VHH binders against Profilin-1 (pfn-1). Designs and how they scored, part 30

Target 1, 132 residues: Profilin-1 (pfn-1), of Caenorhabditis elegans (q9xw16)
Amino acid sequence: MSGWNAYIDTMTAAAPSIKRCAIVGAADGSVWARTEADNVFKASEEELKTFVALFNDVTQVPAKGADIEGVHYVVPRTEESLIFGKKENTGFFAVKTKSAVLIAVYEGPNEVAAQVRKAVESMQTYLNNAGY

## First folded at step 1 (VHH)

Design p45 (framework vhh_7pa5_2)
Fold by ESMFold2-Fast, scan of step 1:
Structure p45 (fold): chain B 132 residues (1-132), chain A 126 residues (1-126)
Amino acid sequence: as target 1 above (132 residues)
Amino acid sequence: QVQLVESGGGMVQPGGSLRLSCAASGFTFDDYAMSWVRRAPGKGPEWVSTISWSSGSISYADSVKGRFTISRDNAKNTLYLQMNSLKPEDTALYYCARGYEDSYFLTSEYGPMDVWGQGTQVTVSS
C-alpha cells in the first residue's frame, strides 16, 4: 500500500498519456499498486497471472498476442524484459524487473507512445536499482 | 543541424572483431532510441540492432545475435556496435540511425528511423 502508489504517481506524471497502469508481482501477478477511481486498471487476477507468465518465454508472444483488461493486443515483437502491443488507437507497454511487472495502457497516436515507453523503462531501471 | 557520423569501419579477416562508433549532434541524444542498419552490395537496408534511450531495452537481428553488442554513452552522445566473430556475410556499409521511441514498429508507416548517417564500410575477407 504505502509507497507503491508513489511509483504509480511518478510514472503517470512522467507520461500523462498513460490512461491506466499497475505494478504487479512477477511470480503471480498479484497487484501491488494500480490506478484507481476514474482511471482504474481493470485486469482480473486470473488475467494478470496469465499475463506475467508470458515473461517466462517472450519469444512465443508475437504468435498469439496478449490480453490486458479483456482487450486482445497484437504484439509485433518482444524484447527480453519488454512486451508491448497495439490495438487501433490504444496500446500498452509492460516491463519486467527482478520481482515486478509494470503495465501501462495508453491511448493516442504513435507519437505519444514514445513518452509512455520512456516512463515505463525509467521506472524499470529505478526499481531494478532499488532491488525490486 | 541533426547529424550522425559513423567511424571504426575497416578490413578484417573472418573471425575478427571491429568496434563501430556513431557521434550524434544537433538533437537531445538521450531522448531517442538509436539503431544500426547495414547495406550489403546489391541488397536493400537490413536492420541490425536497436537500443532504447536508457539502454533498458536492446534488440538484435537474428543474423547477428550472440556476435554483436550495441551500447551507448549518453554523456558523450555516442552509439557503439561491438562486432565479434565477423563473417564474410557481414560485409556492408554500416549506418547509425535515429530511431523514435515509439510503437510505430507496429504500422511500418514511416519506418522506425528518421535520420541516418553517411555510413562506415566494413569488409570481411581473407
Scores: ipSAE 0.000, ipTM 0.128, lowest interface PAE 15.3, mean pLDDT 81

Design p46 (framework vhh_7pa5_2)
Fold by ESMFold2-Fast, scan of step 1:
Structure p46 (fold): chain B 132 residues (1-132), chain A 126 residues (1-126)
Amino acid sequence: as target 1 above (132 residues)
Amino acid sequence: QVQLVESGGGMVQPGGSLRLSCAASGFTFDDYAMSWVRRAPGKGPEWVSTISWSSGSISYADSVKGRFTISRDNAKNTLYLQMNSLKPEDTALYYCAKEYTSDYLFGSEYPSFDIWGQGTQVTVSS
């Protein structure tokens, strides 16, 4: 478990505007690692199971939106392995790898969102290359 | 209010090229990612390409990779799409869209977008 926290640390160092994030299993939403303490990622097991299932058909997500930590986000569009959402000054980026889903929640304007997306996509590439 | 005006469409033969433009007004253009979306008659919307506010992040649909190039000029509040090696399958009405809105782009039969302009028609035929 603690080994996966190194990847959380890498993402938050790359994009300090990330407020909370997690790495969860793509099949079941099980938490492999998450931010803790004042930055604890608070999604429930049932919410995460529902969220990772969205990657089975991302084309349906913009019509329904997505729920993370009890917050409903508008999802303006999706890509094959990317779901992102917005709600006023808050947002998230979630990407799927072979075995995992990375979720990063941030607060701030669209310029910080671009940095968060880059951090999450870089980690996605790294994990896919590592066989995850 | 937010306004997007697309131009540059036309009729071309397969293998031809076109450059689309989108003139934006009513918002701070360089604060937002911008996208191109197309819709063929009787079909749902298909996302084509997105460029971040800084041009540091660019993505393309698999159907257009290697043929289309998205770019932006923040000083002119203008978004571009350079389309090369056009195919009949590229025939569609092309729209530019502000990425971070409250409107849905996909996942519904009809996208709920208030900022979609009239679009610019691209027809590729022999």
Scores: ipSAE 0.000, ipTM 0.126, lowest interface PAE 16.7, mean pLDDT 80

Design p47 (framework vhh_7pa5_2)
Fold by ESMFold2-Fast, scan of step 1:
Formats: sequence, C-alpha cells, structure tokens
Structure p47 (fold): chain B 132 residues (1-132), chain A 126 residues (1-126)
Amino acid sequence: as target 1 above (132 residues)
Amino acid sequence: QVQLVESGGGMVQPGGSLRLSCAASGFTFDDYAMSWVRRAPGKGPEWVSTISWSSGSISYADSVKGRFTISRDNAKNTLYLQMNSLKPEDTALYYCAADYGSEFYLTDSYPGYDYWGQGTQVTVSS
C-alpha cells in the first residue's frame, strides 16, 4: 500500500454504503486523504478544524450537534472516541485515533449504519496499532 | 420469525441486584447493536444502555452508569444487563431492542429500533 488514499479505499471496500469519507489530523483537521472525483468529501478546512475540536469534550456535542459538509447533524450521544449523527437519509460516523480522525458519511436505511460503523472501527483499530 | 424474549425481572430491595437476559432469534444477532430501554408507569421510554455487535463500544445513561453492566454472548444470541445497587427509581418494564441504528438512536416515543421485546418487570421497593 502507498499513501493514505489506500486506507480510504479499504474503508469504502468494506462498507460500499459510504458515500464520502476522509482521514484528517486530530489536532487540526488537516486532510490526510479523502474520497475524490464523483464522491469528493467537501468539508472545508475551517469546518474540519471545528469538527475535530469536538473530541476535546464529547459530552457537549449532543446539545449542539455537529456540522459536516455544511450539513447540521443531530448527535444524540457520544462515546470518548466516537461521534455519530443522522439527518434524514444521511448519517456519519467519526472515530478518533492517537493522531487522526476518520469520518465516513453514508446514505441509506438504518441497516447500513452498522456496516459503516464496523468499517471505521476496524480502521481505527488498525491505525492505533500502527501508531497513528 | 424475529423474537426478543426478556427474562430475569422481579422484586428486590434497594441496594439489591438483578440480572436481565434477552434471548434473540430469527435474525443474525451478530449484525445488530443491542440496547436496553425501560419504561416506568406513566412515563415515556428511557434509553438505558447500548452494546455494539462486537462489544467494542458500550454506552450507558448517566442515571445507571457505574451500577449497570451490559454484555452479550453472540454464540448464544443473548444480551444481558447486570443491575447492581438498585434504587426505587429503577422500577420499570425493561425492554431489549435491536437496530443497526441503536448506537445512534436514543429512546423517545418512536425510536428507530428494528426489533423490540415485550419487556420484563423490575420492581425496587423496601
């Protein structure tokens, strides 16, 4: 494998219902890799900086929700290294590793949410074990 | 046919313990997150706890954190709730629920759970 794009490819292969995804720096939201072309992940640098800062105090997130690609998501609850949300037919899972945040946006019924979460959690485990 | 059957409810004194079980059949248990949801008389449903398909992610309502422990045995298609240090406020019907989105949805008047059990009664009184 070469570059961070290989990890994006791995996640989307594991969960084909992922519409767009990215791997960003946990400290600043800088994009390490993202889906491109027809499935480009469109979040701005400023939006991602704001989003990754939510992991500094996840207990505040359910009261405020979260914004990804200009879409405001309801976040009903959080876990220490996991933020997830839904808005109508779209949803996301975001997990934090030692130095990265993985964000996957999906569309579809509730059944696809479990597949997406499995894919991002598997990648979270892999990256943590790799020291990221 | 999909079935979720709760058991293990009963009457206990404050400070007591109970272990609830939920036996699942008719779907691939390992593909679903599982939750416990309770309803006290005259109140709406309240989410209690959720466990992911792998047990890698577990969450609790603030009212039960430190006292309750959720677990699952995928080989037996069974969900558990170990309830310690029970309080009168824990008196309710306890339901197990399955949903791909249960990690996401909290309890309300119409939560997005795919499957529900019929409930088991827990009564905490002196």
Scores: ipSAE 0.000, ipTM 0.139, lowest interface PAE 14.6, mean pLDDT 80

Design p48 (framework vhh_7pa5_2)
Fold by ESMFold2-Fast, scan of step 1:
Structure p48 (fold): chain B 132 residues (1-132), chain A 126 residues (1-126)
Amino acid sequence: as target 1 above (132 residues)
Amino acid sequence: QVQLVESGGGMVQPGGSLRLSCAASGFTFDDYAMSWVRRAPGKGPEWVSTISWSSGSISYADSVKGRFTISRDNAKNTLYLQMNSLKPEDTALYYCAKRYSGTYLHKSPYSGFDYWGQGTQVTVSS
């Protein structure tokens, strides 16, 4: 069986502006797969546990923002299964599935953000349909 | 080609014991840390235990500490999980997992699995 890293490779191939990404457990933030080596996703266990708990009530997130890899992001709004943020030329999209949270950090202007969002949402749909 | 084949699962009453095995091939087994991870229906993977290549470093999830023992036989390319005092909440598919190579920022047991086997079913029912 191939590991969860195949899904990471699929997302990064679909949107080249993704610099780092991870698939983590929705219940505890445990890392299932992440980008490694030169593109290592750098979040701590405690940060990820805090981050996935944000999906328990996404309506509270815009007031506080979100922390990923020690970087504080402004979250302008949320949707039921989507949190996204921006800080200067960097940003992220995070989506929740039944059992997982996918996090993609990208660099670039708003034009590339749409491509990253599509890649992340496509994977969200695939994993939900696969029972994850 | 990496291959991991789990066995030893089955049905057992609460308080019972089972021993799981994982036969590894397609890579140099004694160069990698190995883990057991489990998945109950409708849940994502839950890390259970990790053992270093030499058996010099071993870690367990809090939910299984004192009840489960991970071990390996590098001469046989085999990973084991001895499960004692089994509880209904231990019911899951149990997977043998090979750790990722590369850069790890944290010594977290949750980071970096690149291959999982087909799994072996453990059902604990009264």
Scores: ipSAE 0.000, ipTM 0.095, lowest interface PAE 18.4, mean pLDDT 80

Design p49 (framework vhh_7pa5_2)
Fold by ESMFold2-Fast, scan of step 1:
Structure p49 (fold): chain B 132 residues (1-132), chain A 126 residues (1-126)
Amino acid sequence: as target 1 above (132 residues)
Amino acid sequence: QVQLVESGGGMVQPGGSLRLSCAASGFTFDDYAMSWVRRAPGKGPEWVSTISWSSGSISYADSVKGRFTISRDNAKNTLYLQMNSLKPEDTALYYCARKYTGSYFLHTPYQSMDVWGQGTQVTVSS
């Protein structure tokens, strides 16, 4: 999946506090690209299939939370095409495009979260405009 | 402001050739490495090729080595992709992209992209 890796790199450059991230298929959770090596995104495709299905009805997510990399996150609320969660000093932002779901896991305070959200939403806009 | 505009796509028979162009504006073209990236129907995007600012370093995806040639004309702010021996598998939307240089951890020839064009469609069919 070498071409999608360039998009991962662009997103992490925009928000260096992203610890791990991935771009997965919206229909099936198949991995298109993810961070590797020392910062490998460790979710199984089974977990990702379950996760992307949450976008079928985001209003149900705050009651249940969300699991990413075997970690359970509290989801305080959802927005259209956006799921985000917090667990202590860690958090994630996930956005759905036409064909993909972008997932970014970060560590840090609220200032860091705002930067990560901006980077993820910027990439979401770009991919939607490119037809993904 | 900063803009990349692709052209040269079209329909061609297997074994045919096409030349893609990417016109850059709004930045100093010869300060940046440039890349071609493609997306085939039903597949994720695939990096195709990268060329350094001076043309001194060039890299290709294994799927296109020996068939495609990347080049640039810094005087005209234009990036090219010469596509020979085209196969049906080359059918895709082809994007021009500028390599981001603002972060030290993104120092690979084909790793970072901060500006993308809108794409040009290439269709290879019999």
Scores: ipSAE 0.000, ipTM 0.103, lowest interface PAE 18.5, mean pLDDT 80

Design p5 (framework vhh_7pa5_2)
Fold by ESMFold2-Fast, scan of step 1:
Structure p5 (fold): chain B 132 residues (1-132), chain A 126 residues (1-126)
Amino acid sequence: as target 1 above (132 residues)
Amino acid sequence: QVQLVESGGGMVQPGGSLRLSCAASGFTFSSYAMSWVRRAPGKGPEWVSTISGSGGSTSYADSVKGRFTISRDNAKNTLYLQMNSLKPEDTALYYCATGGSYPPPIPPSEDWFDPWGQGTQVTVSS
C-alpha cells in the first residue's frame, strides 16, 4: 500500500459525501494518491498542473472559474489557500498545503458541503503541521 | 492493490554504477508520481528522487544530485534509478513508492499500513 492512499481513506471516511478526491503535488499537480475504481478521480496531469497554478493568485479565479475532470465550475469566491466551486448539485473544495493540494469532489446539499469542507481543512491543518 | 518489486542492486566499489528497476502492478502506473526511498542500516528512511506520472518533471535529494537519474517506462510499468559515482554513504536498501514526497507524515488513520517490499540492497565498499 501507498502511504499517501491512507489520507484518501481518512478523508472519505470523515465525509462520505465525497465522490472523488486526490492529493497532488503543489508544484506540478502530479498525483500522489487518488480514489480509484468506480470512484476514480479522472483529471489529467496537464489539467492538474493548470489547476494547482491557480493558487499562485487565487484572486483571479472567481472571474474565470475552474476546471476539474473536464467540468467547468463557477467559483463564487476564494480564500488564500482555498478554492471551491459549484456546478448545480455538485461541487469541489481544494486546499493548498506547503507541498500538496487536496481536491475533493462531492454531491449533495449544503449540509454535506460543510462536512466536506471541514474534512479537507482538517487534513490541510494536519499536513501543514507535519511539514507538508 | 499496489504491488512494487525492486531489483538491480548489488555490491560495487566507490565510483561504480548500478541501475535499479521497480516493476509496478495493481494501479494505473502512468497516472502516479513515483519515488525512490532508501534506508541505511540503523537509519530512518531517506527520500532519494521523484518523477511525475508523465516523466515531465523530476526532483532529487541534494546528496544524489548530479549522480543519480530517475526515469520511467510507462509502457512497461517500470521505474528506474541510474546510480553513477557511487559512494560508501549510498549503501542502503532501496525501495520504490507511489507519491511525490516521502516519508508521508504520521497517518491520521489506525488502519494505515505501509508494507515496504523487500527492496533491493546496494552496497558500496572497497
Scores: ipSAE 0.314, ipTM 0.677, lowest interface PAE 2.9, mean pLDDT 85
Fold by OpenDDE, second read of step 2:
Structure p5 (fold): chain B 132 residues (1-132), chain A 126 residues (1-126)
Amino acid sequence: as target 1 above (132 residues)
Amino acid sequence: QVQLVESGGGMVQPGGSLRLSCAASGFTFSSYAMSWVRRAPGKGPEWVSTISGSGGSTSYADSVKGRFTISRDNAKNTLYLQMNSLKPEDTALYYCATGGSYPPPIPPSEDWFDPWGQGTQVTVSS
């Protein structure tokens, strides 16, 4: 749909365990791009607004968890620009760039998490270097 | 198929006003943020403004703050840009696009694609 869809495709190609993903505005959670068709990313605007605001103080997130697409995830820990959560055999990685938040929801055993993280962090690095 | 059609451009004198429109089709319009981007001759694309899907949030480039207003009518699948106090430096081809900004190309040689329309020309000149 947009140029940002190429980023969605790149992330999903890099980590096959990713089921849904989105790129949203860091300031307001507005949707820039998301997976469509069989795996539509369904988080509401209000939910995303709340989610991206978590990056304002990541230290509080482990105590609260994080909600994506109406699903509550446990957040074991956070980093300055990284929030990740788990729920049974699912989880998410979210990374923040200067202007965007990249969210990847994955399904699989714990072993796939490393690949998902690498995918989103690689994209994060690229976007940051590009000034985004 | 996603389609964006810009309109409303023209030639105005400095200090004048224009209202751009972008008619969208082929996707759930209200589900996506929309942006205006402009391209002046010899320059790269410049982000102008973004509005969230619901219209509840807006942002502007510093160069247009206080002069431009982005809005949308989701019932009509239309994006708007009210441009007041126009300056010669606002002269550009204006595009509407999904998303919050112009994404950089993805290496190594992937072509960036956005279903932008043909754009609408805005010329500010005395």
Scores: ipSAE 0.167, ipTM 0.571, lowest interface PAE 1.4, mean pLDDT 89

Design p50 (framework vhh_7pa5_2)
Fold by ESMFold2-Fast, scan of step 1:
Structure p50 (fold): chain B 132 residues (1-132), chain A 126 residues (1-126)
Amino acid sequence: as target 1 above (132 residues)
Amino acid sequence: QVQLVESGGGMVQPGGSLRLSCAASGFTFDDYAMSWVRRAPGKGPEWVSTISWSSGSISYADSVKGRFTISRDNAKNTLYLQMNSLKPEDTALYYCAKHYRSGYLTKSPYGTFDIWGQGTQVTVSS
């Protein structure tokens, strides 16, 4: 168990529509913390290495989309430190900090998505300010 | 069996000092970077300091820099944290943490941890 799970708990408390999430290393996609049990985040190590490498050039992502937990998401746009996507009733937000990438998978309509984005961006700001 | 056992915590007044120890067993201690992490009441875990396997690379959180000193004795499989000029904000459970990948995270204090101890309580109050 890692102490990083407290940040997972903070995000899921702020946005209960987050179904699964993880905090991974920005350099290699290594898992620092993830949701477990009935809400286990199921991405493979190879998939996470591929995913975090997308932040090296986010402008290429909308042409290809992104894969999380074996699900291919359409990514309509990206911002410098933000990748997000939607597939039917499921979506994700991923943000990069100095040393980490936060990934949150949610289910629900656009109003739910806005709440999830806010929770993830708040944690991004907190971790950057903490030196992560 | 990999085990980390912290000790040396206690109660101290602001401006005081404490020295924490972490006794490691069950793995090749001098192959791994080690960290101190703390958890204050009502807050998430905060990284405090990291030391590389050789002591050649050391880093600190801005909140403790200049006041805390991390060190290790590889012959004794022990990690230390010397805490000086303690503040009420330093009140927390302090954990010793072993990095997951030998050598990989020696350039970064923000790597993954696979083994945590039970922690030792530090309380700073007047």
Scores: ipSAE 0.000, ipTM 0.110, lowest interface PAE 17.4, mean pLDDT 80

Design p51 (framework vhh_7pa5_2)
Fold by ESMFold2-Fast, scan of step 1:
Structure p51 (fold): chain B 132 residues (1-132), chain A 126 residues (1-126)
Amino acid sequence: as target 1 above (132 residues)
Amino acid sequence: QVQLVESGGGMVQPGGSLRLSCAASGFTFDDYAMSWVRRAPGKGPEWVSTISWSSGSISYADSVKGRFTISRDNAKNTLYLQMNSLKPEDTALYYCAAKYGRTYFLSHPYSQYDYWGQGTQVTVSS
């Protein structure tokens, strides 16, 4: 399979601390590509639909948190096109582009969070420049 | 033999509506994500819309959001595209395409689809 899988490979190569990730449609949370096998991203269609709708008003997210792969994350704050959260040793970064939402789940201490954020934001910039 | 057969195309004036159908046979329809892809003369293929096997996930190209509605009937092995508020820019040959996977599908126009139909022509002109 080609297409969007190449972008998943690029993100995971840029930040090895990413354990699972996906690229989903911004309008409906439809999966365009995700990590598979041992690193399969395990979110349901309905969970992703709910998650991408959070980008309609990110200011409300810190009060409620966010659910990814059946795990409830505390979201300490948001930025205009960025939602991120923490749950013990696990965290995520999600960014919105014109047409997509990129979600990266990582595991490890806070020291790796900056590298994961940089990888996700670099891909966000690339996709926006490509018209997505 | 695997077949995807599109129908419902035709000529319509700007602001009009058309409903496209795609009849699938020769494979287990409900194991496949289904897409509509269009090609205008002199242009490359443009992805229009995708619907997952269960209809639980649906996506649209920005150019058609709010105007087109994709749906499927797994009991009839049929995919549909309801096209409203048609514009001259929607003039194209419309293909249905199938991609195996209940947990995976691609919306990109250059994704690797397993099966393609022969296409149905939609012309929007005054």
Scores: ipSAE 0.000, ipTM 0.116, lowest interface PAE 15.0, mean pLDDT 83

Design p52 (framework vhh_7pa5_2)
Fold by ESMFold2-Fast, scan of step 1:
Structure p52 (fold): chain B 132 residues (1-132), chain A 126 residues (1-126)
Amino acid sequence: as target 1 above (132 residues)
Amino acid sequence: QVQLVESGGGMVQPGGSLRLSCAASGFTFDDYAMSWVRRAPGKGPEWVSTISWSSGSISYADSVKGRFTISRDNAKNTLYLQMNSLKPEDTALYYCAKGYHSRYLTKPSYTGFDYWGQGTQVTVSS
């Protein structure tokens, strides 16, 4: 579909506990690339537009949580360009770059969460350095 | 058909300023992100800056951050690049590029944009 699928492949290879992920536009939530087929990232354009708008003020997010793929996540805290949440055995990390938002949904305990965060933050650094 | 026409280039001394304009036609301008891309003599294309359809998201290459300002006027279908504190390293042909659609998946890169204009030359020398 697009050359951005190579970056999806890079993230999922770096952290195999990522079940689904996407790279979306920071301004509008438009999907640039996502996991497909058996691992399809299911968020709608409307949900993604709402989600990326959360980065306008991440400090408000812990009070209301976040919705991804129709699942409501508790967000315990946020950082400058990072929103993350947990619901039972499922969790996510989302980071904002200059022009994109990377979203990774994973399943597993805290040990795998650390690997997922590292993969997403590494890609965030790479894309920022590439001007995205 | 899609047309992008750049203007505002010229010769300037180091430390000077120039303002580039890009007149867009043939598509719904306010549905697309827009970018500036430059090509210096002997080098490949380098992405400079991107602005989302709403101006709500703006990004810059590290080499120009703090010196260049991208803006757009959707009512006039025009993209701008204000260039301050120009350096000899900024000497290049500057292109306006049509980026990703607000609703549709596209490949947003300086080589993957749907359309590039003819370019406008910027020369910074003493």
Scores: ipSAE 0.000, ipTM 0.118, lowest interface PAE 14.2, mean pLDDT 81

Design p53 (framework vhh_7pa5_2)
Fold by ESMFold2-Fast, scan of step 1:
Structure p53 (fold): chain B 132 residues (1-132), chain A 126 residues (1-126)
Amino acid sequence: as target 1 above (132 residues)
Amino acid sequence: QVQLVESGGGMVQPGGSLRLSCAASGFTFDDYAMSWVRRAPGKGPEWVSTISWSSGSISYADSVKGRFTISRDNAKNTLYLQMNSLKPEDTALYYCARSYKGTYFHLPSYSQMDVWGQGTQVTVSS
């Protein structure tokens, strides 16, 4: 009822341009919550385990890129606890908290990307402050 | 020591009004968002409302929206909840709780609150 799905709903309400998103465990990529139905987040648990491991050394990610939902994204650079990728008009932002990784996939121009990043970073701050 | 003390609860008829207060001590009150959370007999906790440190952001549970008003007086280290058009389903022990100075005040975030008062009982009956 008011599990992690409420946080997914909050992120998608804050940035309607988010097409799909998820909150996963930072240690293992286990799904805590994700968008469903028409906007189902399609990444497998195997792919998510690989993805969250990228946060163990974000400096390596720009050389390799990142895969999410079977799509290979170019990662132009990383920041502390932030990986973002771009592929034409599609992109993602992923942020790590103490216990979680938030992933949001969006479609649209650079203005949309900025709004999605703001929403994801706001939720990151919220969860870190809450001890997650 | 960090402490929150609620007051203002009581018995009221349906359609009546009550104003709850929460006195904060032991911390810098205006560094924190503050919330009201209630627990009805036999139910789990239900988040009611949150107000940011500056009163610039306020959110309410759908069940109380339009009837309750949260406010704060940082000079007095006090949080308030004005409750109008009370219904029997509003009967609960009401707690004030300390949360962070931040965003997403529309989240049901009672599980993220770190300091709670003892609660003040509100009973709405005819």
Scores: ipSAE 0.000, ipTM 0.128, lowest interface PAE 14.3, mean pLDDT 82

Design p6 (from p1 with R100E S104F S105W G106S P107G P108D P109S L110E P112Y; framework vhh_7pa5_2)
Fold by ESMFold2-Fast, scan of step 1:
Structure p6 (fold): chain B 132 residues (1-132), chain A 127 residues (1-127)
Amino acid sequence: as target 1 above (132 residues)
Amino acid sequence: QVQLVESGGGMVQPGGSLRLSCAASGFTFSSYAMSWVRRAPGKGPEWVSTISGSGGSTSYADSVKGRFTISRDNAKNTLYLQMNSLKPEDTALYYCAKDEYYDFWSGDSEPYYFDYWGQGTQVTVSS
């Protein structure tokens, strides 16, 4: 748990607009690490299992959107290993690695979205290179 | 609750200039990229220009690059489009759009990604 928390800390330091984030298992949505205390990532085990299954066919996601922490997000488009969504001044980026899915929920203007995406994709690259 | 009210359209001769305005309300204006999109008679919508929420980044369609300038005044919640060297091909209904899907890395927007459009303002360029 504590080992994976270091990756959460790295992402939030790189993009301070990340309000909540988590690293979960790609196969089952099990939580490996998440933000805690006042910034606790509140998605249920059931919601996370549903969410990670979206990566089995990302092309269907824009038609339905995605739910994170009980909030429904519009997903304008997807890439093979990337799902992102928007709802007013909030949004998320989720990327799949070999074994994990990284989810970052942020608040702020569109200018911060690029910073959050870069932080999440940089961590995705690092974890894939590390065999995760 | 989102309201976008375009103004400044009219009739002008080729080579003339117009400045369009869009008054925005019902959302945190500075937090969203804003776009101008136009629809010519008998044609589909065409993206014209986008400006980031801070105003630090702008992008333009090739057809208007060098002639049009997009700007914003976040203190007044107003978006502008300065149109110079107008051509008959610029004749269209111009829409102000809240652009929640602006991509900083590409600088481009597609008209079908906009989640809200105003009522539009008509620009007619006629000789």
Scores: ipSAE 0.000, ipTM 0.130, lowest interface PAE 14.0, mean pLDDT 81

Design p7 (from p1, 14 letters changed; framework vhh_7pa5_2)
Fold by ESMFold2-Fast, scan of step 1:
Structure p7 (fold): chain B 132 residues (1-132), chain A 127 residues (1-127)
Amino acid sequence: as target 1 above (132 residues)
Amino acid sequence: QVQLVESGGGMVQPGGSLRLSCAASGFTFSSYAMSWVRRAPGKGPEWVSTISGSGGSTSYADSVKGRFTISRDNAKNTLYLQMNSLKPEDTALYYCARDDYGDYLEWESSTNWFDPWGQGTQVTVSS
């Protein structure tokens, strides 16, 4: 009973265009919370471990892209605590906090992407302030 | 129909310069942000630079910042990339890309490629 599902609900309420999302451990990619059922976040434990390791050297990511839920995304650029990608009408934003990585997958045009980014960055700020 | 035609690539020695062009047609050029993206052999695409529709905002990948300059001439429907101090690691196919949703989300929106990139122009930096 983690209680972390409340943060998933907060993010999806702030940006309804988020289709699937998860909060995972920054050190190992272990899932703390994720969307379930028809909105299940389908990344494997191995994929998530690989994904969170990208934050150890974000400069490598734009050249190689990133894989989430078996989908390969083009990563145009990265920042120290932000990786985002695009694949046609689908995209993601991932942000790192002290101890977590937040991943949100969305579908839609650029105005939708901006809303998703704001929701994810707001949660990042909240968790950092809470010591996570 | 949207058409993007890249040109200006070639072979150059380390430390040299090249200027790439992208001729755009089939859409209102000034209404869209434009980007340069490159792909080295065996690598995925890497974003290089973006310019807003008005030309008022630009952004660059850390690997090229200070060496490359993106610009546009909306009267000629042409996008440019001035590449200075070229390094062997700049060797790649260079593509221009249109942001189909316009520039309303600042530079971040230009990372959302809706359509396929153009055919590209090859840049080879060797001694």
Scores: ipSAE 0.000, ipTM 0.150, lowest interface PAE 14.4, mean pLDDT 79

